# VHH binders against Serine carboxypeptidase-like 19 (SCPL19), part 7

Target 1, 268 residues: Serine carboxypeptidase-like 19 (SCPL19), of Arabidopsis thaliana (Mouse-ear cress) (q8vzu3)
Amino acid sequence: SLLVKSLPGFEGPLPFELETGYVSIGESGDVELFYYFVKSERNPENDPLMIWLTGGPGCSSICGLLFANGPLAFKGDEYNGTVPPLELTSFSWTKVANILYLEAPAGSGYSYAKTRRAFESSDTKQMHQIDQFLRSWFVKHPEFISNPFYVGGDSYSGKIVPGAVQQISLGNEKGLTPLINIQGYVLGNPVTDKNIETNYRVPFAHGMGLISDELFESLERSCGGKFFNVDPSNARCSNNLQAYDHCMSEIYSEHILLRNCKVDYVLA

## First folded at step 22 (VHH)

Design q3 (from q1 with R27F)
Fold by ESMFold2, fold request of step 24:
Structure q3 (fold): chain B 268 residues (1-268), chain A 124 residues (1-124)
Amino acid sequence: as target 1 above (268 residues)
Amino acid sequence: ELQLVESGGGLVQAGGSLTVSCAASGFTFSDYTMGWSRQAPGKERELVAGITWKGSTYYADSVKGRFTISRDNAKNTLYLQMNSLKPEDTAMYYCAAHIRYGLPWKTAEYYDYWGQGTQVTVSG
C-alpha cells in the first residue's frame, strides 16, 4: 500500500491521511482490486469504519471521494476539456469516519483481472468479492478490526450493499477470519438525505458520534430498534424521533464537528 | 513462458513503406490487447499503436493516418504497416502485450510484456 502526501491538482500537502493500494482476491489471485482509504480526521482509532460503494458505469469509487462524502471536490464548474483542480469540501464524512472507497468490479478505475473469465462480473460475484476484499484488507490493517463497521453506497449500489452485508454476516457465522464487526448498512447520504429509509439511521448517527449515548439509549428503549415507518400510536418513540430529527438538522447546519446532542432534546 | 518475436525491420528511404510483424506464443493471443511501441536513442518509449481483443484500435498522433495495426488470431501474429515513413520514425520497434484486463491500454505504461525489438531506420 501507499501513503499519499499530495495529489496532482491539489495545492500543498493533503490535510488528511490517504492510503491507496491493491488487494488480491479469488482462489488463484486472478483479480486485483484497488482502493482509496481515508482515515477519519477526528479519532481514527475509535471512529467507525465504512466501505463506500459507488454504483453506475463511468464512476469508480472515486465518485464517493469526489462527489458524495469524501474530502475533495473538483474546483470550478466550467468544462474546458481537462479535469479541474481539486479543493477541500466542507461536508466530508471523513471528518468523523474512516472510509474505504473500493474500485469494484475489475475494470472500475485501476482494478483489473488477469483473465477474461475473472473480468466477467455479476451482482453475486461482486458481493462475494467485497467480503474477500475486506477479510484480506483487515489482515493488513489489524488496528481497525475492533472499529464499528458499516457498508454504504449510493442508489446505484442498492442491491449490492445489503448483499455484501449478508455475505459478511454469513462469513462470520462460518468462522472466516478476521471476524468483521459489522453494525449495518446505509444507502445514500444520511446527513443530507432526510428521506432515507433504513432502520440503521439512528445507530449510524450514534456510531459516528453525532448523537449522545443518552439519546441513543432513549430511542432504543422507546422504539424497540425500529426507527423508520414507526407506529404513530407509539408517542414516546415518535417524540424521541422528533428530537433526533431536530438534532440532526441542527448538526448539519452547524457542521458535523459540533457537540453531540444531549438527552434533554429527547424530552422536549 | 510468454514470447514476442519481432521481425521485418530494416533500412528504408523517406516516404517509403515497411511492415513489421510479431510472432506471439505462450498465451492465448486472441484474448489480449496488443500494441507496438518505439524508442529512439535519447527518447522515451512511445506507444504508437494498439489493438484490443475486440478489435478496437489506437494510434498515436505522430503516426495516425500513416500506420495501420492489425492482428491475425489464427496465426498468433501482430502487424504494423508503416507508410509515408519519415526520418523521425527511426527507432527500435517493440511488440507488447497488455494482459491486465481493465487497465488503460492507450499508453505504454500498462503493457506487461515486450519483445527484443526490430530496428527501423529511415534515411533521407
Scores: ipSAE 0.353, ipTM 0.702, lowest interface PAE 2.4, mean pLDDT 78
Fold by ESMFold2, fold request of step 24:
Structure q3 (fold): chain B 268 residues (1-268), chain A 124 residues (1-124)
Amino acid sequence: as target 1 above (268 residues)
Amino acid sequence: ELQLVESGGGLVQAGGSLTVSCAASGFTFSDYTMGWSRQAPGKERELVAGITWKGSTYYADSVKGRFTISRDNAKNTLYLQMNSLKPEDTAMYYCAAHIRYGLPWKTAEYYDYWGQGTQVTVSG
């Protein structure tokens, strides 16, 4: 594992810790999975830990780091076909969460296999490999074992994300160590894709400690677990969603993050 | 132990043709991507051609249309047919094996094994 001090295209030293490395997976260590890890700005010791998965053609876990929820973005107005310039983004999930960006399966980004058979992949194989990756990663990062843990990813990882959660849960039940404090999963890019993330957004915000237990329970009661395409005549659900949106807008829009929404924002 | 042995280099007049070959041993040749790189004095190493274990090919812009990479899996041999040679093609030519599946194969950086090279000199 390496702590990266600078990146091509970013002016000066990075103002956050960026760890990269490989974890060996498989029977003979015949798959090497590459990752990026960024600690929470707020409180890495107690904030949630999330693994971010991406799949499909043309994009790897770097999409999460650079385009979706990480602390950096390409500066588009200076792109000239070489390494694009980078800048800090104000809308990073790493302001309030520790995030692992995993390149899986082999062939994504810098992840590779040493044999043809190990390179050949299936959804089931990938799900098992993610669990193996996490157990090995936690051995090297024991300070994060107790953090609330989530699996996230974009639309291309739709089967992989729930499947990985299932493999982690099954591994815990069978006594695989270290035990992983799995709390749930989220699909989509919550910064840019409102429709995909609607029913995941509210439980995710609660699990990250961005909204109070009171607001979350009120949302579940009044909305019945459906937080999109809400009937406007359901005033309780609508009012609770307005309180949620106000609370989240203060966190995502302001330069200073608020920890958990206050009760007065639920009642305002 | 993986071994790559190049042969067929030499002196050629501009506009001429030459084929270099690479005998491979110590691994299952047909399972892996192979390539040819070159390095001229004072210049950076350049991957000029690659051919995957699936049969897909890559050529650098500097040689496209003039060079042809091929492989004979039965003989564990990699070939580079070079036509319409120019003085700028003068370089040491290296056979290379790319054994880490999934890493970029269209650049020399991720090739893991290299031969000692064969010199190609094109006089003008």
Scores: ipSAE 0.331, ipTM 0.705, lowest interface PAE 2.9, mean pLDDT 77
Fold by OpenDDE, fold request of step 24:
Structure q3 (fold): chain B 268 residues (1-268), chain A 124 residues (1-124)
Amino acid sequence: as target 1 above (268 residues)
Amino acid sequence: ELQLVESGGGLVQAGGSLTVSCAASGFTFSDYTMGWSRQAPGKERELVAGITWKGSTYYADSVKGRFTISRDNAKNTLYLQMNSLKPEDTAMYYCAAHIRYGLPWKTAEYYDYWGQGTQVTVSG
């Protein structure tokens, strides 16, 4: 592990504690997972510990640190070919929590595998690897074992986080050490069940006033409350869904307060 | 222990051809991306060519069209065929193994093992 005192683009020493390192996982240590650990700026000993799983899948956790809830952000919107300047964020969760930004699975950021087999990944495998990572990480960081522990993530991590929590819990039940003080999990704009979330788009739109009461009632009646994988033979439902799509056509699906355009808002 | 042993270097006239070889041992050669890097006096080491375990190839712009990287997995051997050699190609050539899956392989940075190298000298 390395204690990072300064970063390119940040003037002067970092005003918070940042540790980076690798943890070997797997029976043969064939996977090396990289992490960024930011200690709480308030009380590291008593504040919660959260592992943050960036979505994608396979996005670097540095994105979580810089673009989600971390203490740093880039100044400006465009890359000009030089090291971009960094600034402190006022909304950082590290003000009140210890956050472990994990790059997982192998192939994410600086995380890597030493064999072909180890490089193969799945959601289920990743859940197990996260548990293994934590068990090993806590051995090297025993001072944090007693901290209330949470699993957090965003986007595709919605598919990983609940399972990771389950694996941690099961590991505890099986007597794996150290016992992890898991309290729960937090998800930001998560991917969950595709059908359920797709189905909920219609009542959500109605609730937000993006479609009329009349259209909503017609949709419910004609589609029977199921708005995904609609039978093409149900012409009325299909037509109503087209009307819905028309209403939503100029609205960005990921953020209803933004206009639907071809511009990537993340890079804008 | 992972070992890489380069051979085939020598003195060649400009416009000439040369093939360097690398004998690999101590690991499953066929499962890993391999590469050739070179270092000239006073210059930084640069990746010249790379070949993945799937057979995809990469070449530095300076050698594209002139150099060919290949591998014989049955012989655990890596090759670099160098044609139309130029004085600027003069360097110590190193065989390198990329053993960290998921990290970039089109840069010299993540090749972890090198041999002693073989000297290639191109006279003008």
Scores: ipSAE 0.810, ipTM 0.923, lowest interface PAE 0.4, mean pLDDT 94
Fold by ESMFold2, fold request of step 24:
Formats: C-alpha cells, structure tokens, sequence
Structure q3 (fold): chain B 268 residues (1-268), chain A 124 residues (1-124)
C-alpha cells in the first residue's frame, strides 16, 4: 500500500490520510483489485468503516475518490487539458467515517486481471471477490476490524451490494477470519448518484450516532431497508421516516458534524 | 519468457511506404492487445497504433489514415503498414504487449513488454 501525500490538480499536501494499493485475489493471484482508503477526519479508531462500490470499466484513478461522499471534487469550470483542478468538498462522509473505495470488477479503474479467464466476470464471482478482498484487507489493517462496518454502492452496484453482504455473513458463520463486524448496507438512488442521499443517509446517520438504535431498527423492520420511493400505504414505514426526517432537520444547519439528535422511539 | 522482435525498418524517401513487423513468442499472442510505439530523438515515447485481441484498432492523430496496424494470430506476428511517410515519422519503432486486462490500452503507459525496436528513417 501507499500513503499518498499529494494529487495532481490539488494545491499542496493533502489535509487527510489517503492510502492506495492492490489486493491480489484468485487462486494464483490473477486478479488485482485497486482501492483508495480515506481515514475519518474525526475519530478513525471508533468511527464507522464503509466499503463503497463503484461499478463500471474505464474509470480513472480519481473517479472512485471523487464520488459524491468523498473529500474532493473537481473544481467548477476549470480544465487545463491534462488534469482537472481539485478542491475540498464542503460535504464529505469522510469527515466522520473511514471509507474504502473499491474498484471492482477487474476493468474498473486500475483493477485488472492477468488472464482472459480471470477477466471474465459475473455478479456471483464479483460478490465472492469483494468478500475475499475485505478479509485480506483487514489482515493488513487489524486496527479497523472492530469498527462498525457497512457496504454501500450506487445504483449500478445495486445487486452486488446485498450479495456481498450475504457472502460476508456466510463467511463469518463458517468461521472465516478476520470476522467482519457487518452492521448494514445502503443502495443508491437509481436516478443519479447525487440522489442516493435518502437511502444511505439512514444507516450512516445511525452509525454516526445521530439517530437512536430503536429508531433505526424500527425503520429497517418497517421499510425493509428501502427508505426512498416507499409504498405510500405502508403507514409504519411512513411514520418512521417522518420521525427520521424531523430528527435530521436539526442537523441541516451549516455543518454535518453538529449536535446529535436524540429521538427516543417506542415500538407500538 | 516473453519476447518481441521487430524487423523491417530502414531508410525510405518521403511519401514512400514501409512495413515493419514484430515476431512474438513466450505467451499466447492471440489473447492480448498489441501496439506499436515510436520514439524520436529528444521526444517522449508515443503509442502510434494498437490492436486488441478482438481486433479493435486505435491510431494516434499524427498517423491516422496513413498507418494500418494488423495481426496474424496464426503466425504470432504484429504488423504496421506505414504509407505516405514524412520526415516527422523518423523514429525507433517498438512492438509492445499489453497483458493486464482492464487497464487503458490507448496509451503507452500501460504496455508491459517492449521489443528492442527497429529504426525507420524518412528522408526528404
């Protein structure tokens, strides 16, 4: 792995920790999966850890890092023809979470395969590879094994995200090590990546301590893990989302790291 | 051991034609993307043409319409037909293999193996 101190297009040294590297997977190491890892700016030792899955071949080395929840964005109208200017975002999940940005399958970003057979992919193969990636990554990063862990991704990754959770859970049950402290997952909004905030906001807000365990459990139970485009006749889900929205409205001031909302909710 | 051996270079008059070839061994040639790059004195290496294992081709703007890349998988041989040659085409021409599936193949940066090159000199 490599600790990155600067990036093309960003002025000066990075004000956050960025690690990049490859993890070899497959029988003979014939697939190399590339990742970016950004530590939380607040409390990396205790803050949640999330793997973020961005699909699709041909993504450049910075596309995964610049996904909407990361610390960098392309500067507005500026492009000088070689590398885009970069600036810090005013909103980033990495202010309060540790995030792995995985480029998978082989052919996404810098991830590659050494043979044609290894390059061929399927959803099932990708789900297994993500689990293997994580186990290998945690061996090299044991300081993060106890952090609450989440799987997330955009709409392109929709089937892969829950499948990866299933593979992780099965691996834990079979005693594969290190055991992964999986707490949940989030699926992106199919319209655009900018519109996925509602669905992953709920699990992420819970992981940051912004909503109570009781409210989160009630949301998951009543809404089935889908917090957008909910069935309007599902009164329990709708009521729980209203409670969530009320709690979060206090946080939508000027900064995402403001005071926690403590909403006690009793099951009725 | 993977080996790439170029041949066919030489001196040619401006406006003329030349074919260079590359004999490949030590790998399954038909499985991989191949390319031609060139380097003139004092210049950076430039990928001038590429051809994927499926037959899709790429050409640099400087050679489009004048150069043709092709491959013969039965003979494990890569070709570059160069027509309407200009003095600016004078360079050492290198055969290159792109063996890491999924990485960009339209730039020289991600080609993993190179031959020793064959010199093409265009007088004019």
Amino acid sequence: as target 1 above (268 residues)
Amino acid sequence: ELQLVESGGGLVQAGGSLTVSCAASGFTFSDYTMGWSRQAPGKERELVAGITWKGSTYYADSVKGRFTISRDNAKNTLYLQMNSLKPEDTAMYYCAAHIRYGLPWKTAEYYDYWGQGTQVTVSG
Scores: ipSAE 0.339, ipTM 0.711, lowest interface PAE 2.7, mean pLDDT 76

Design q3 (from q1 with R27F)
Fold by OpenDDE, look of step 22:
Structure q3 (fold): chain B 268 residues (1-268), chain A 124 residues (1-124)
Amino acid sequence: as target 1 above (268 residues)
Amino acid sequence: ELQLVESGGGLVQAGGSLTVSCAASGFTFSDYTMGWSRQAPGKERELVAGITWKGSTYYADSVKGRFTISRDNAKNTLYLQMNSLKPEDTAMYYCAAHIRYGLPWKTAEYYDYWGQGTQVTVSG
């Protein structure tokens, strides 16, 4: 592990504690998972510890650190060929929590596998790997074993985080050490079931007043409650969905308070 | 123990051709990306060419069209065919294995287990 005192793009020393390192997982140590660990800026010994899992899948957890809930963000909007400047964020969760940003699975960020077989991953495998990672990480960081522990993530991590929590809990029950003080999990804009989520866009729009009662009722009747992958032969449903799309055309579907512009709001 | 042994280096006239080889042992050669790097006196080591375990290739701009990287998995051997050699190609040529799946392979930075190298000298 390495204590990072400065970063390219940030002027002066970092005002928070940042540790980076690798944890070897698997019986043969064929997977090396990289992490960023930011200590709480308040009381590291008592504040919660959260492992943050960035979605994608396969996105680096540096995205969590720089674009989500971390203490740093880019100052500029456009790349000018030089090192992008960094600034402190005012909304960082690290103000009150220790956050472990994990790059998983292998192939995410700096995480890698030493064998072809080990590089093969699945959601289920990732859940197990997260548990293994944590067990090993806690051995090297025993001062955090007693901290209330949470699993967090966003986007595709919605498929991983609940399973990871379950795996951790099962490990505890089996007597794996150290016992992880798991308290729960947090999800941001999570992916769970894509079909269910996609289908719920219509009733959600109605609930938010983005479409009329009349249109919603027509959609329900004509589409039979299925608003995605509609049979092209169902002309009534298709027409109603077109009307729905028209209503939503100027609204950013990922954040209905924003205008539907050709702008990536994820970076905003 | 992973071993890489280069051979085939020597003195060649400008415009000439040379093939260097690398005998690999101690690991499943066919499963890994391999590369050739070179280092000239006073210069940094640079990746000359790479070939993935799937057969995809990469070449530095300085050698594109002149060098060809290939592999024989049955013989656990890596090759670098060098044509139209220039004095600027004079360097120690190293065979290297890229064993960290998921990391970039088009730069020398992420290669591991370098051989002892074979010297290639191109006279002007």
Scores: ipSAE 0.783, ipTM 0.912, lowest interface PAE 0.4, mean pLDDT 94
Fold by OpenDDE, fold request of step 24:
Structure q3 (fold): chain B 268 residues (1-268), chain A 124 residues (1-124)
Amino acid sequence: as target 1 above (268 residues)
Amino acid sequence: ELQLVESGGGLVQAGGSLTVSCAASGFTFSDYTMGWSRQAPGKERELVAGITWKGSTYYADSVKGRFTISRDNAKNTLYLQMNSLKPEDTAMYYCAAHIRYGLPWKTAEYYDYWGQGTQVTVSG
């Protein structure tokens, strides 16, 4: 592990504690997972510990550190080919929590596998790897074993986080050591069930006043509450969905309160 | 133990051709991306060419169209055919294995287990 005292783009020493390192996982140690660990700026000994998974899959959790809930952010919105300047964030969760930003699975950020087989991954495998990572990590960081522990993530991590929590819990039940003080999990903009999510777009639009009561009722009746993979022979449902699409055509569907621009938004 | 042994270097006139080889042992050669790097006096080591375990190739701009990287998995051997050699190609040539899946392979940074190298000298 390495204690990082300074970063390119940040003026002066970092005002928070940042540790980076690798943890070897797998029976043969054929996977090396990289992490960023930011200690709580309040009370590391007592504050919660959270492992953060950015998702993608394959995106580095440095994105969580820089674009979501970490202590640093890029100063400015444009890259000019030089080292981008960094600034402190005012909303960092590290103000009250220890956060372990994990790059997983192998291929994410600096995480890698030593064999072709080990490089193959799945959601289920990733859940197991997270558990293995944590148990190994805690052995090297015993002072954090007793901290209330949470699993956090966003985006595709919605597919991983609940399963990872379950895996950790099962491991505890099986007597794996160290016992992880798992309390729960948090998700931001999570991917869950695609059909359920897609289906909910219609009632959501209605709830937000983006479509009329009349259109919503017509949609419910004609589509039978199913607004995805609609039978083309159901002309009424198709027509109503077309009307829905028309109403939503100028709405930024990813965030209805933001401008409909083809840009990546960093919400801070 | 992973071993890489380069051979085939020598003195060649500008415009000439040369093939360097690398004998690999101690690992499953066919499963890994391999590469050639070179280091000239006073210059940084640079990746010259790479070939993935799937057969995809990469070439530095300076050697595109002149150099060809290939591999014989049955012989655990990596090759670099160098044509139209220039004095600027003079360097120690190293064979290296990219054994960390998921890290970039079109840069010298993540290649490991460099051999002793073979010297290539191109006279003007």
Scores: ipSAE 0.798, ipTM 0.920, lowest interface PAE 0.4, mean pLDDT 94

